# Designs tried in a protein design chat: VHH binders against BTB/POZ domain-containing protein 2 (btb2). Part 21

Target 1, 284 residues: BTB/POZ domain-containing protein 2 (btb2), of Schizosaccharomyces pombe (o74778)
Amino acid sequence: MSMNSSTEISQEPSIMKPVSSISSFVFNAGFLQGTFSDTTLIIKGETYHLHALFLGRSPVLLQKLIENNPKGDVHYTIEVETEDPYVTKESCLFVLSTLYCDSPRIPAEVNVCSVLAVSDLLGLDTLAFEASSLIEKSIRPETMESVIRFLDPNFEGLERLKMGMYPRFTSGLFNKAIQVMYNTLVSNWNTEYARLLCNLPFEVIKDLLESDKLTVGASSMARYKLANEIVKMRASFRKQNHIEGKGDESVVLAFDEGSRGIQLVHIAPGAESRRKIWKATSVR
Below, E stands for the ipSAE of ESMFold2; O stands for the ipSAE of OpenDDE; V2 stands for 0.75 times the mean of E and O plus 0.25 times the DockQ between their complexes.

## First folded at step 11 (VHH; framework vhh_6qgx_2)

Design r5 (from q1 with D62Y; at its last look DockQ between E and O 0.47; V2 from the best seeds 0.68)
Fold by ESMFold2, look of step 11:
Structure r5 (fold): chain B 284 residues (1-284), chain A 125 residues (1-125)
Amino acid sequence: as target 1 above (284 residues)
Amino acid sequence: QVQLVESGGGLVQAGGSLRLSCAASGFTFSSYVMAWFRRAPGKEREFVAAITGRTGYTFYTYSVRGRFTISRDHAKNTVSLQMNSLRPEDTAVYYCAAGSPSYWEAIRSGEYDYWGQGTRVTVSA
């Protein structure tokens, strides 16, 4: 491996070094080194020394510049506040750097979910759509739980899963994830998908296991057995983690359900208790 | 004449700490991105960390995040790499580099203009 660089730095004092290309100068001297920076940008307590002209390519930052410097002062100080855990220092650096170039590409070393979060925060729709496309292409058994977590980090349920935390860009990702699960569930339910299946809403589990798009063995008994194993796994998970008040789940044979032959049923919290009270007080 | 001289390498037990230093001479330090790269036995050279000049932005490879800290001392014209919670897989020759990356991937690519001769770090189990 060669330690030599292809770039030579002039050492002659009497000869002025030629100006770098515009794109190279803007990225290095501008973005990386803050040469002639006129703006202090603060995101989540981190400080960036940047240029209002380039930041103005973000609709969000442009508005902040206008609002926080109405007299047109020489130096701008703006802050973007967020509690989003996906907004990280490195993702901010990458996304901000894209304001200093024309055709950014999301490199493999950055967290694409974090790039989407920062792109949404700064109103950079093209970059956010590109990030969403890369997330969609990454959906597989090994990544499924992280994608689902990204869509619904607080376990809010089906409506959040359908939209994600950035609806304009993440709507539809859940449907794509479900399509992948139809083809991969049988091989992964007790391995890569085990924890995921325990945390998914009942409605999702029901639709998944009852669907004609899911193929399970040669008979309805194979599907019944798999569904029971998953329901049992979910119940054990709730008990082990002291999760209460969610009611119970069961699987029944349903001979009128086309070729699939099962139905998952949910018993709401308190239904058994109400029946116990009634029976305890009834006379014959 | 531009020169980068690494120091601080040595033998350390797993879980220990080590501080590398890189002294720069022959140029004004603050105008360059300074970086550390490493080459493990039988492996290709890989990016470890970088720090920009005036702005002080830092970049790390994933495997060292939270364990390594890059910093610079403008008065001494040095860059340092504090390496904590060392693991056997951190064993490598560590190289100091200086350059002017012109695009995002160049920060990590090894296309730096100036390189030191390296300092050896060995982390025993």
Scores: ipSAE 0.673, ipTM 0.888, lowest interface PAE 1.1, mean pLDDT 85
Fold by OpenDDE, look of step 11:
Structure r5 (fold): chain B 284 residues (1-284), chain A 125 residues (1-125)
Amino acid sequence: as target 1 above (284 residues)
Amino acid sequence: QVQLVESGGGLVQAGGSLRLSCAASGFTFSSYVMAWFRRAPGKEREFVAAITGRTGYTFYTYSVRGRFTISRDHAKNTVSLQMNSLRPEDTAVYYCAAGSPSYWEAIRSGEYDYWGQGTRVTVSA
């Protein structure tokens, strides 16, 4: 006999200070206090006491409300299931609070990536685009790693990075990040920036270094030298941090029909560094 | 008369724990957001944590997330701040506050109606 202790929220009439505006009242009495809440929303095991009228602003929540009210119950219980690690209690509180507000701003203290995740989950496209825009604006050489990690936490490959976890909102962010890095490296090569490259996945470094957009000193040799320096730094970094199993990286000069390029190659652990001058056979 | 009385402050070593308590009287406790703020020497007052009344929603500043826990006892009209893994940077006078924020940023801005006198927390390296 499992006593479902329905914690009756005692509606003691809190002498609500005369709220100056409907928006203030809705935010404080509605969202924060849960006054006259008719909806229990559950996300990742967290419970929110909200109002169906405001939740209807989310197409996802609206659909759930409709589906779960076949009997005309006065109280709604809806659950949104997700395994997205960027969906957090804090981001849920913020995003849900925006349903009680007009044109909310994403505050600096809230994780923008998490806002994007929850907005996507709840079908709040405007907020999702705003979050995406903020992420884009935040792209710097110093933040590039964090952006890349957000786009592909498991570093599954370039295609995943290009799309991101939320393709509708994250597509193109990788290319923008790469462009920022190109501009930085071309305009002012700094050893500090090179250090940041040590934390990036091999595929990202390969894409960066093999790009014709990386014109260092307007010579292929200068490009090669830079690439080689970066590879050496990465190798040193791996050694210093005891990162094992990732193999070695090497830069090769590639000749294709009169054009000189560079290729970054991965050397498997234990493979004798035979300086194999790989003739890049042009796969037609 | 509205009163907020803080207790539980003291000297603690880095990595240690403290539990602050604030006893509230003179207003409808469940209708107010309760918050903790702190002021370090030579710094401005900053937001630490907040907890809503009936809904029990919690808010934290980034630097204390995972270390601090805010809670309420409605029967006793008290709000508590469990502080774990304390750092020298946590050294401050901690203030209890009660208010009714009307927008998201107001939760952290210090626009609260009532304030306690504060309790001193010192974390030694």
Scores: ipSAE 0.815, ipTM 0.938, lowest interface PAE 0.5, mean pLDDT 88
ESMFold2 (binder alone), look of step 11: mean pLDDT 83; pTM 0.862

Design r6 (from q1 with R108Y S109R; at its last look DockQ between E and O 0.62; V2 from the best seeds 0.71)
Fold by ESMFold2, look of step 11:
Structure r6 (fold): chain B 284 residues (1-284), chain A 125 residues (1-125)
Amino acid sequence: as target 1 above (284 residues)
Amino acid sequence: QVQLVESGGGLVQAGGSLRLSCAASGFTFSSYVMAWFRRAPGKEREFVAAITGRTGYTFYTDSVRGRFTISRDHAKNTVSLQMNSLRPEDTAVYYCAAGSPSYWEAIYRGEYDYWGQGTRVTVSA
């Protein structure tokens, strides 16, 4: 049977080694090694040696290639400007690599939030949607803080949380995070959620703790005790970090129209004369 | 005869630095992805860092990002790993590898064609 020209090693007769598949060659020689690259792409000061044919699969990069259309020069130089901290070198490498692949998957080695950010930047809506779906499915106590920070990295408040930084893909993620919290808050409030609860807007804490969807023990006293512990934790956090000017928070029992409940109250800065009145109502 | 030879391992105190080097011979390595992997006692081999050839793209595992820097010197056919702010959990045998990953996940997997014998790094508390 057929044998390679090697004189030392016998090989199994009739076995043939495959040539590199097109996909394997394109990924390694094309994307990783830049063989025959015709484009210098610059994102946040990082340089990528790539191919206009593949980059054209991004509507954003295609437009830049069209605008940079040299008649006598076969080399492109294009730049994408952004200040987005979630657009990182590694996430750019992954997202750019998907332009060289058929049906790419988002692996565990990459930050999915950063993949979403780069996908949005480059107009890759399918990949951005896949990233958003993975973020949603990953929402659990140990990931909750990072998801919430991704939605509102600048601490803008409830309206930013509801939309996120990429509204076409992140609107609604906050509501799904809240749904997870209803089932996980009691077990995690002083552990996995401790820092998160200290940084959430008061309006979110109030809605969460007052909601009928949150089950806390068999009585309204269990809910009152939990809410007080969380309010105390938030106040301690502000004191330890020298955060002032946010006013005070308290919890009152609310026996009106029901066996449930509590009310969380925010006492605005400069309202100290009314604080004694609130304490009296909270001990009823 | 392809050969990868690591050097630069040793004993260092926590917070210290080491620089590993890997010399390549017996092939034209500039077209290969070069990587560092490590194996701690009783653990599986894990990815540390990688660098591509001509393009120079770099990849890191999360636990070393910002502390370790991979670089390569095409004139010397070497790849280096600068390890700063070392911690006891960085203690391992570090292996140099070279290969041609054909898909994204292969960059992080031990599917490399050539491997060195390893160099031991010990970080004392």
Scores: ipSAE 0.693, ipTM 0.890, lowest interface PAE 0.9, mean pLDDT 85
Fold by OpenDDE, look of step 11:
Structure r6 (fold): chain B 284 residues (1-284), chain A 125 residues (1-125)
Amino acid sequence: as target 1 above (284 residues)
Amino acid sequence: QVQLVESGGGLVQAGGSLRLSCAASGFTFSSYVMAWFRRAPGKEREFVAAITGRTGYTFYTDSVRGRFTISRDHAKNTVSLQMNSLRPEDTAVYYCAAGSPSYWEAIYRGEYDYWGQGTRVTVSA
């Protein structure tokens, strides 16, 4: 008979400083202190002591509150299940706190990707779009890898990257990231940016290098040289870091009915990369 | 009179551990957010960790996440900071603070009502 000691939160009348605004009061006394909490919310094993009235601002939580009130209990216990790795205790606290505010700003101290994840989970579209916008604004050559990882943590493929984990909010982020990289490479090619490419998946590099938007010196040969340098750098990086299993990469010049293109290909272990020139058969 | 008294600071080697404690008196302890801040030599004071009263929510700066743990003992009116895997960069005077934040950023910005005198933590390489 395990006595579940319901820790009765002793409501000692704390001399609450005269809170100047309702917003301040509900944030401090409501959210932070849990004063008069009527709802226990559980997310990923973490417990939050909140208020049904404010949680009703989330369509997902509202639905759960309605479903769990058949007995007319004064206290609600609701659980949101998720296996999303971007849902964290910190992001949950922040996003849940926004339910107690009129116009929350996403502070720099909070992981914006996690905010997006929790916002999506709780059906808070406005906050999710704001998070998405911030991610978009943060896209730089230096942040591109992190954005790509967020879009597809397992690097399952280009289609997944294009949509992201939250398609309603992450669709198009990949294309924007790629565009930033194109502009950077075209306007100011340097070895520092090339190093950043070493950490990107093969499919992303392939997409980048094979794109007609990558115009270096308006010559196919210049493009080829650049691509080849990048491939060599990647190879060196893999060797130095003992990254096994990703095979070798090679740049091939492709000729299709008057147009010169570049193809990035995987080289099978032991296959002599003899042919630097392939006739691109137009896959109709 | 409100008092916050820090203890537990000292010299420790990199990779070592320390436990800081702050004893609070003169106010309703359970109604206040308790926080730890630190000031390194030549740097500004920065947020380290915070813990709410009854709800027990915890907040951490990124650099200490996974290494530091903030906790409260309501019976003793104390807040503690367990610091593991200490680094030379953690060298600072650590301050205990008590407050009632009215918005999210206030938790991190040092808008607290009461402050301790601080305890020095030195992490040697």
Scores: ipSAE 0.781, ipTM 0.920, lowest interface PAE 0.5, mean pLDDT 88
ESMFold2 (binder alone), look of step 11: mean pLDDT 83; pTM 0.861

## First folded at step 13 (VHH; framework vhh_6qgx_2)

Design t1 (from r2 with F27R A35G; at its last look DockQ between E and O 0.56; V2 from the best seeds 0.69)
Fold by OpenDDE, look of step 13:
Structure t1 (fold): chain B 284 residues (1-284), chain A 125 residues (1-125)
Amino acid sequence: as target 1 above (284 residues)
Amino acid sequence: QVQLVESGGGLVQAGGSLRLSCAASGRTFSSYIMGWFRRAPGKEREFVAAITGHTGYTFYTDSVRGRFTISRDHAKNTVSLQMNSLRPEDTAVYYCAAGSPSYWEAIRSGEYDYWGQGTRVTVSA
């Protein structure tokens, strides 16, 4: 007869300091302390002790609360399942805390991408849009790689990149990023920027260099020269960092009806560099 | 009035470990969030980590994430900071703090009600 000593967690009534405002009270006593919590929320194996009334501000959580308490129990247990790598304990704590606030601001110390992920997960559109706006504002040549990774972590392709992982909120971010990069390339070409380009996926570089928006030196030859320099830098970078198996990149002049352009070509490892003079097949 | 007393500081080589402890006086220990702050020579005091009472939520500054672990013992009225993989940049006086933040930013801003005297941590290269 093994006496399961239920360690009664003696909820000593935390003498709540007289809180000056209801907002302060619900944040401290409610969110931080979990006082009189009626809801156990589980996200990615982490447990949060919260209040159903505040969770109801999330349409996703509200639905789960309704579905999981058909008998009107005093305590709710709800679980939100996700495999999203941008959903973290820290971002969950922050976003959940916003349910206890009137107009929360996203602080600089919190990962804004993770905030967007959790906000999307919980159906908090206003917060998600705010996060998206901050991401947009953060777009710089130095941050472009991180933005691209956020939009498409597995780099599945340009279409995925254009939409992002959260299409409602991330659609258009790639185009904005590319525009910033175009402007940077045109106005301020430097070695630091070149390094940044070395870390970007081939398809992104291809999209960037083949774009008619890239008006370098107002000539196709200038564009070709720049593209060739970038390709050489990327090749050197791969060599220095012992990145094997990615093949080679080359720039080809493309002649279409009335316009001279460039094409970036990927050469698979082991493929004989057949200098194929790529005849621009006029897509009739 | 809550008194906080830090211990566990000392000299350690880079890559080494230390465990800091803070003992709190008083019966209402569980009602406070406990935090660790540090002040390096010539720098301002900065947030390191915090832990809530009953909920056990933890907060970390980015530079210590994955290396430091904050924990709390309610029975002993203590908060601990396990510091692993220490770096010279971690050299500072570490302070224990107790408070009741009213908003998110206050967790890290140093708006705590009670402070310890600090314990010195020196990480040699």
Scores: ipSAE 0.792, ipTM 0.926, lowest interface PAE 0.6, mean pLDDT 87
Fold by ESMFold2, look of step 13:
Structure t1 (fold): chain B 284 residues (1-284), chain A 125 residues (1-125)
Amino acid sequence: as target 1 above (284 residues)
Amino acid sequence: QVQLVESGGGLVQAGGSLRLSCAASGRTFSSYIMGWFRRAPGKEREFVAAITGHTGYTFYTDSVRGRFTISRDHAKNTVSLQMNSLRPEDTAVYYCAAGSPSYWEAIRSGEYDYWGQGTRVTVSA
């Protein structure tokens, strides 16, 4: 305040000091500062000084608080055990902070996959579904491999891909990723998708390339050429990385009234070394 | 008068280390979140790291995670930033700040109440 007069009251009006909103005060004093905290929460060796009243908004933490009712002790000590690599300190801080707020929003700087993992761990279904929705909306050629890895981090195969690691929230994400691939495969197969296509299970590659939802060009020969290029790329990848015992793959022409025109075949492990086999079969 | 005074800036070669310190005077900041922001030449000020007072929670921008470590000493009323594996893109004026954010995004947005004058960090190739 700039002053040209000697009278302080005459230079500025009297004002009542505003009080902070309950939500703003609870976030700062409660979550950030731990004022009057009554709970020590431990997740993956990290300690959080929090409040049972707010933690009770998590069904998982509420159950632990109810079970932990020691006589004559008003302080809670509860632990959530996990070895999930997606459960990180910063994602835990964000998700825990949502218990101190109404209508939280997942900001861009937070790892959404980790938010989903922590939300699932704490039984926060609404936040977990919001995280899943954001992952789905983010599916592009540039993000596809990271999404697929999140669904199947241990390369277990098709059944894991269909469900993901958090089935209540990740079931169906693989199908959405495949729908994006139908529209983006032709322009990305040897660039953004190259490594991904080399690591996908054969049955996924077969279903993708044989599907009439995939448009490659005006003729079945264009699809045949693309499928052969992808099969060759997968074989080169296995050779370059010394991956043995996976058998062999080939593409066969299959003519019918349809847009497919090809069939991908797999020669099981143990049969691959006897001799080269050229297969041509009718699919009908 | 309340002051935040940064120190420890200077010239360092890429791959080197520096430790920034921020001394608070005129009041105790033990219940404030304290943090570091930086402004590179021709760039907007950006968040680097923050640490809460009583709970000790830490926050980092992605580009410094694993390389920088924020810490505080409540007895000395100081906050420090250990900067390892420095890169030329870390060149900036680093500002110490203290505040009481009321929502999640405010931690990183620079809506802090007190600011230092800054200390220059230059990382040569």
Scores: ipSAE 0.662, ipTM 0.886, lowest interface PAE 1.2, mean pLDDT 85
ESMFold2 (binder alone), look of step 13: mean pLDDT 83; pTM 0.856

Design t2 (from q1 with S31D; at its last look DockQ between E and O 0.54; V2 from the best seeds 0.70)
Fold by OpenDDE, look of step 13:
Structure t2 (fold): chain B 284 residues (1-284), chain A 125 residues (1-125)
Amino acid sequence: as target 1 above (284 residues)
Amino acid sequence: QVQLVESGGGLVQAGGSLRLSCAASGFTFSDYVMAWFRRAPGKEREFVAAITGRTGYTFYTDSVRGRFTISRDHAKNTVSLQMNSLRPEDTAVYYCAAGSPSYWEAIRSGEYDYWGQGTRVTVSA
């Protein structure tokens, strides 16, 4: 029976240094020090000592405060439950701190994806949109993998990627990311960017390479050649990194009525590569 | 008189551990955020970690997250930095600081009221 000695933090009234502004006072004495805290907030097992008045700026927390307002209790205990892996202690501290500020800026040192997650969780739409905007601005070939992982951590499919984990704020991010990749591949195809494609899910590569937006040269053959090179690089990458069981990828020329395209096909492990010339039958 | 006295620095091999300590006196310890900064040779001073007084919130620079742990003992007026999995890049003079940040960025900017003299940490390859 290990008596968890709850170190009663003796609320001795700290002689607060004269603070030059209410904003400084509220941030330091209020948020950082928890002076005269009336609210215990629990998120993912972490405890925050905060003030109901400021928490009321969150519609989610306000609702919880109202629901948990026992008649006559001076102290609120509220818990926000989440299994979101992007909700972290650090992001919670930052986002909660913004409730004590008029116009918070998201600093570069804070994970913007986590800020979006916590902002969504707490119903802070303005902050969530700001985070989303920053994510959008951060989209580069080098960051595409991280963005894709954020949008769909389990790689469930293209539809999930298009919406993201927070559809109100992440819808369209995938399309923007893909557009950046198209532009990059068209303007500056090099081995370095090809390497980046090796880390992306097959479905993303398929979407990218099969798109008519990818104008590689003036011919379908040029597109085919590029796709084939990428598939070979991906295969080599899998071999070098001992990634087993994912099968093989192949590029097929598709002929539809009036348009020549390519299709990426996944070949399951052990399946005889029957070079089936897939006649794209136009599903009318 | 306000004093911050660091200890625990030394030579350690890569992958090793050190525990730094800072003894504080001359002010109300619980009213201040305590932080560790470091200065590597030829580099500017950088933020490492901070811990608030009563609330015990902790802040870390990304490069030390998961390896370093900041803690404080209110009874002894000490702040500690447990450094695990040390790397050559962690070689620096480590400084203890005390302050009252008034905004988020101030936690890391070095705008602290009091500073120690520093303790040297050398991580060999």
Scores: ipSAE 0.828, ipTM 0.942, lowest interface PAE 0.5, mean pLDDT 88
Fold by ESMFold2, look of step 13:
Structure t2 (fold): chain B 284 residues (1-284), chain A 125 residues (1-125)
Amino acid sequence: as target 1 above (284 residues)
Amino acid sequence: QVQLVESGGGLVQAGGSLRLSCAASGFTFSDYVMAWFRRAPGKEREFVAAITGRTGYTFYTDSVRGRFTISRDHAKNTVSLQMNSLRPEDTAVYYCAAGSPSYWEAIRSGEYDYWGQGTRVTVSA
C-alpha cells in the first residue's frame, strides 16, 4: 500500500512544510525565503531580509538592533559598515545562515578566509576560530601565496604578516606558513613559490634562507647557489615591474655561522645598483 | 506538477556569450529556489548557479563566478543564465531545476524536486 500523490511534501503550495523539522523550515522559509522577515540588514550595499530573533545570536548585530530600534518597532533597519575586501556577498550569506543553524560547519566550497573576515565582523568567535583552524590546515605550496596575501593584503610588511588582519584569530598563522616553507622551499622556489618569494619582505627572505631549519642540497655550496637564484629572481621581478629605488640585494659567504654558511645583505637605496658587491662576513 | 523547459542552447566559439532561459509552468514559482546544473560528456551532473525566490540571493560554482549571471523574472515565470567569456570546458547539457533546499549544502545538491530535459551548449575552440 502506498500513499496518495496528493499527500507528497513537494505538492504543498506553500513555502512552509509542516512535516519538515523545525531546522529545515527555519532554514528554507526563514533564511532563504525571508518569510516573516522583520529586519533589513545592509552590509557593503547588499541587502538581506532576515529575523531579529536569529540575528540576535550575533553580539554585534544584537547591539545594533537594540541601538537602532529602542522602541521595539515593527521593522528593523540596521547597517554594518566595512571596507574589508574579504567581506563578500557569498560569505555573508553563509555566515548569516549559520545564525539559523545549531551546529554549522564550514563546507569545502566556501572561501574560508572570507568566512573568517565576516565572522570577525559579526563577533562570531567560534566560527572565526574554526575558519582559522581550516586555513592553518590548508597551508601548502599551492595555497601559500593566497594565505600570505590574506595575512597582509596591503603589503604592509613583517609586523602585519605576524598578526594578520584579524589578530585574535590570525596571529601565529605566518609562523605556521614559514614552518611549511622550510620543508618545501627547495622543491618549489622557482614554481609555486616564485611570485611569493618576489613579493615577500627582504627580512623574511633573509631569515628563511639563513635559517638552519632549511636543508639545502648535497653540496657545500648548494645553499649559496639557491640564495643567489632567489635574489636574482627578485631583482628581475623588480626590473620587469619598474620597481626602482629599492636598492640591491646580494649573498655573501658567512664563515662565522657554520651550518648556514651565507648572509643576505641589502644595499641601501641610492648606492650603485648595477654592480655586484662581494664580500666575506667576519665575526664581530 | 511544475514543468520546466530550457531554451537558448547552441554552438558558440570560445570567448563568446550565450543566454539560457527556463520557462516554468506552475502556480507557485516564487516559492522555489531555481537552479542551473550541467552534465559534461562522461561526467556527473554538477551545480552551476542558483537564485532564491522572494529574496533573490544568488549562488555560483567557482568556475563560473564573474562570467555567468543568474536572474529570474517573476512576471514571466522564467529563470535565465547569462553566460559570458565561454570556455570549451563549459560544454555540457544544461538543466533547469526547482526545489526547496533545507540546509546550506542542499542549495548545490542535485536533490531538487523538478527538472527540465536540458539544453545543449557546445563551446568550440
Scores: ipSAE 0.672, ipTM 0.882, lowest interface PAE 1.1, mean pLDDT 85
ESMFold2 (binder alone), look of step 13: mean pLDDT 83; pTM 0.859

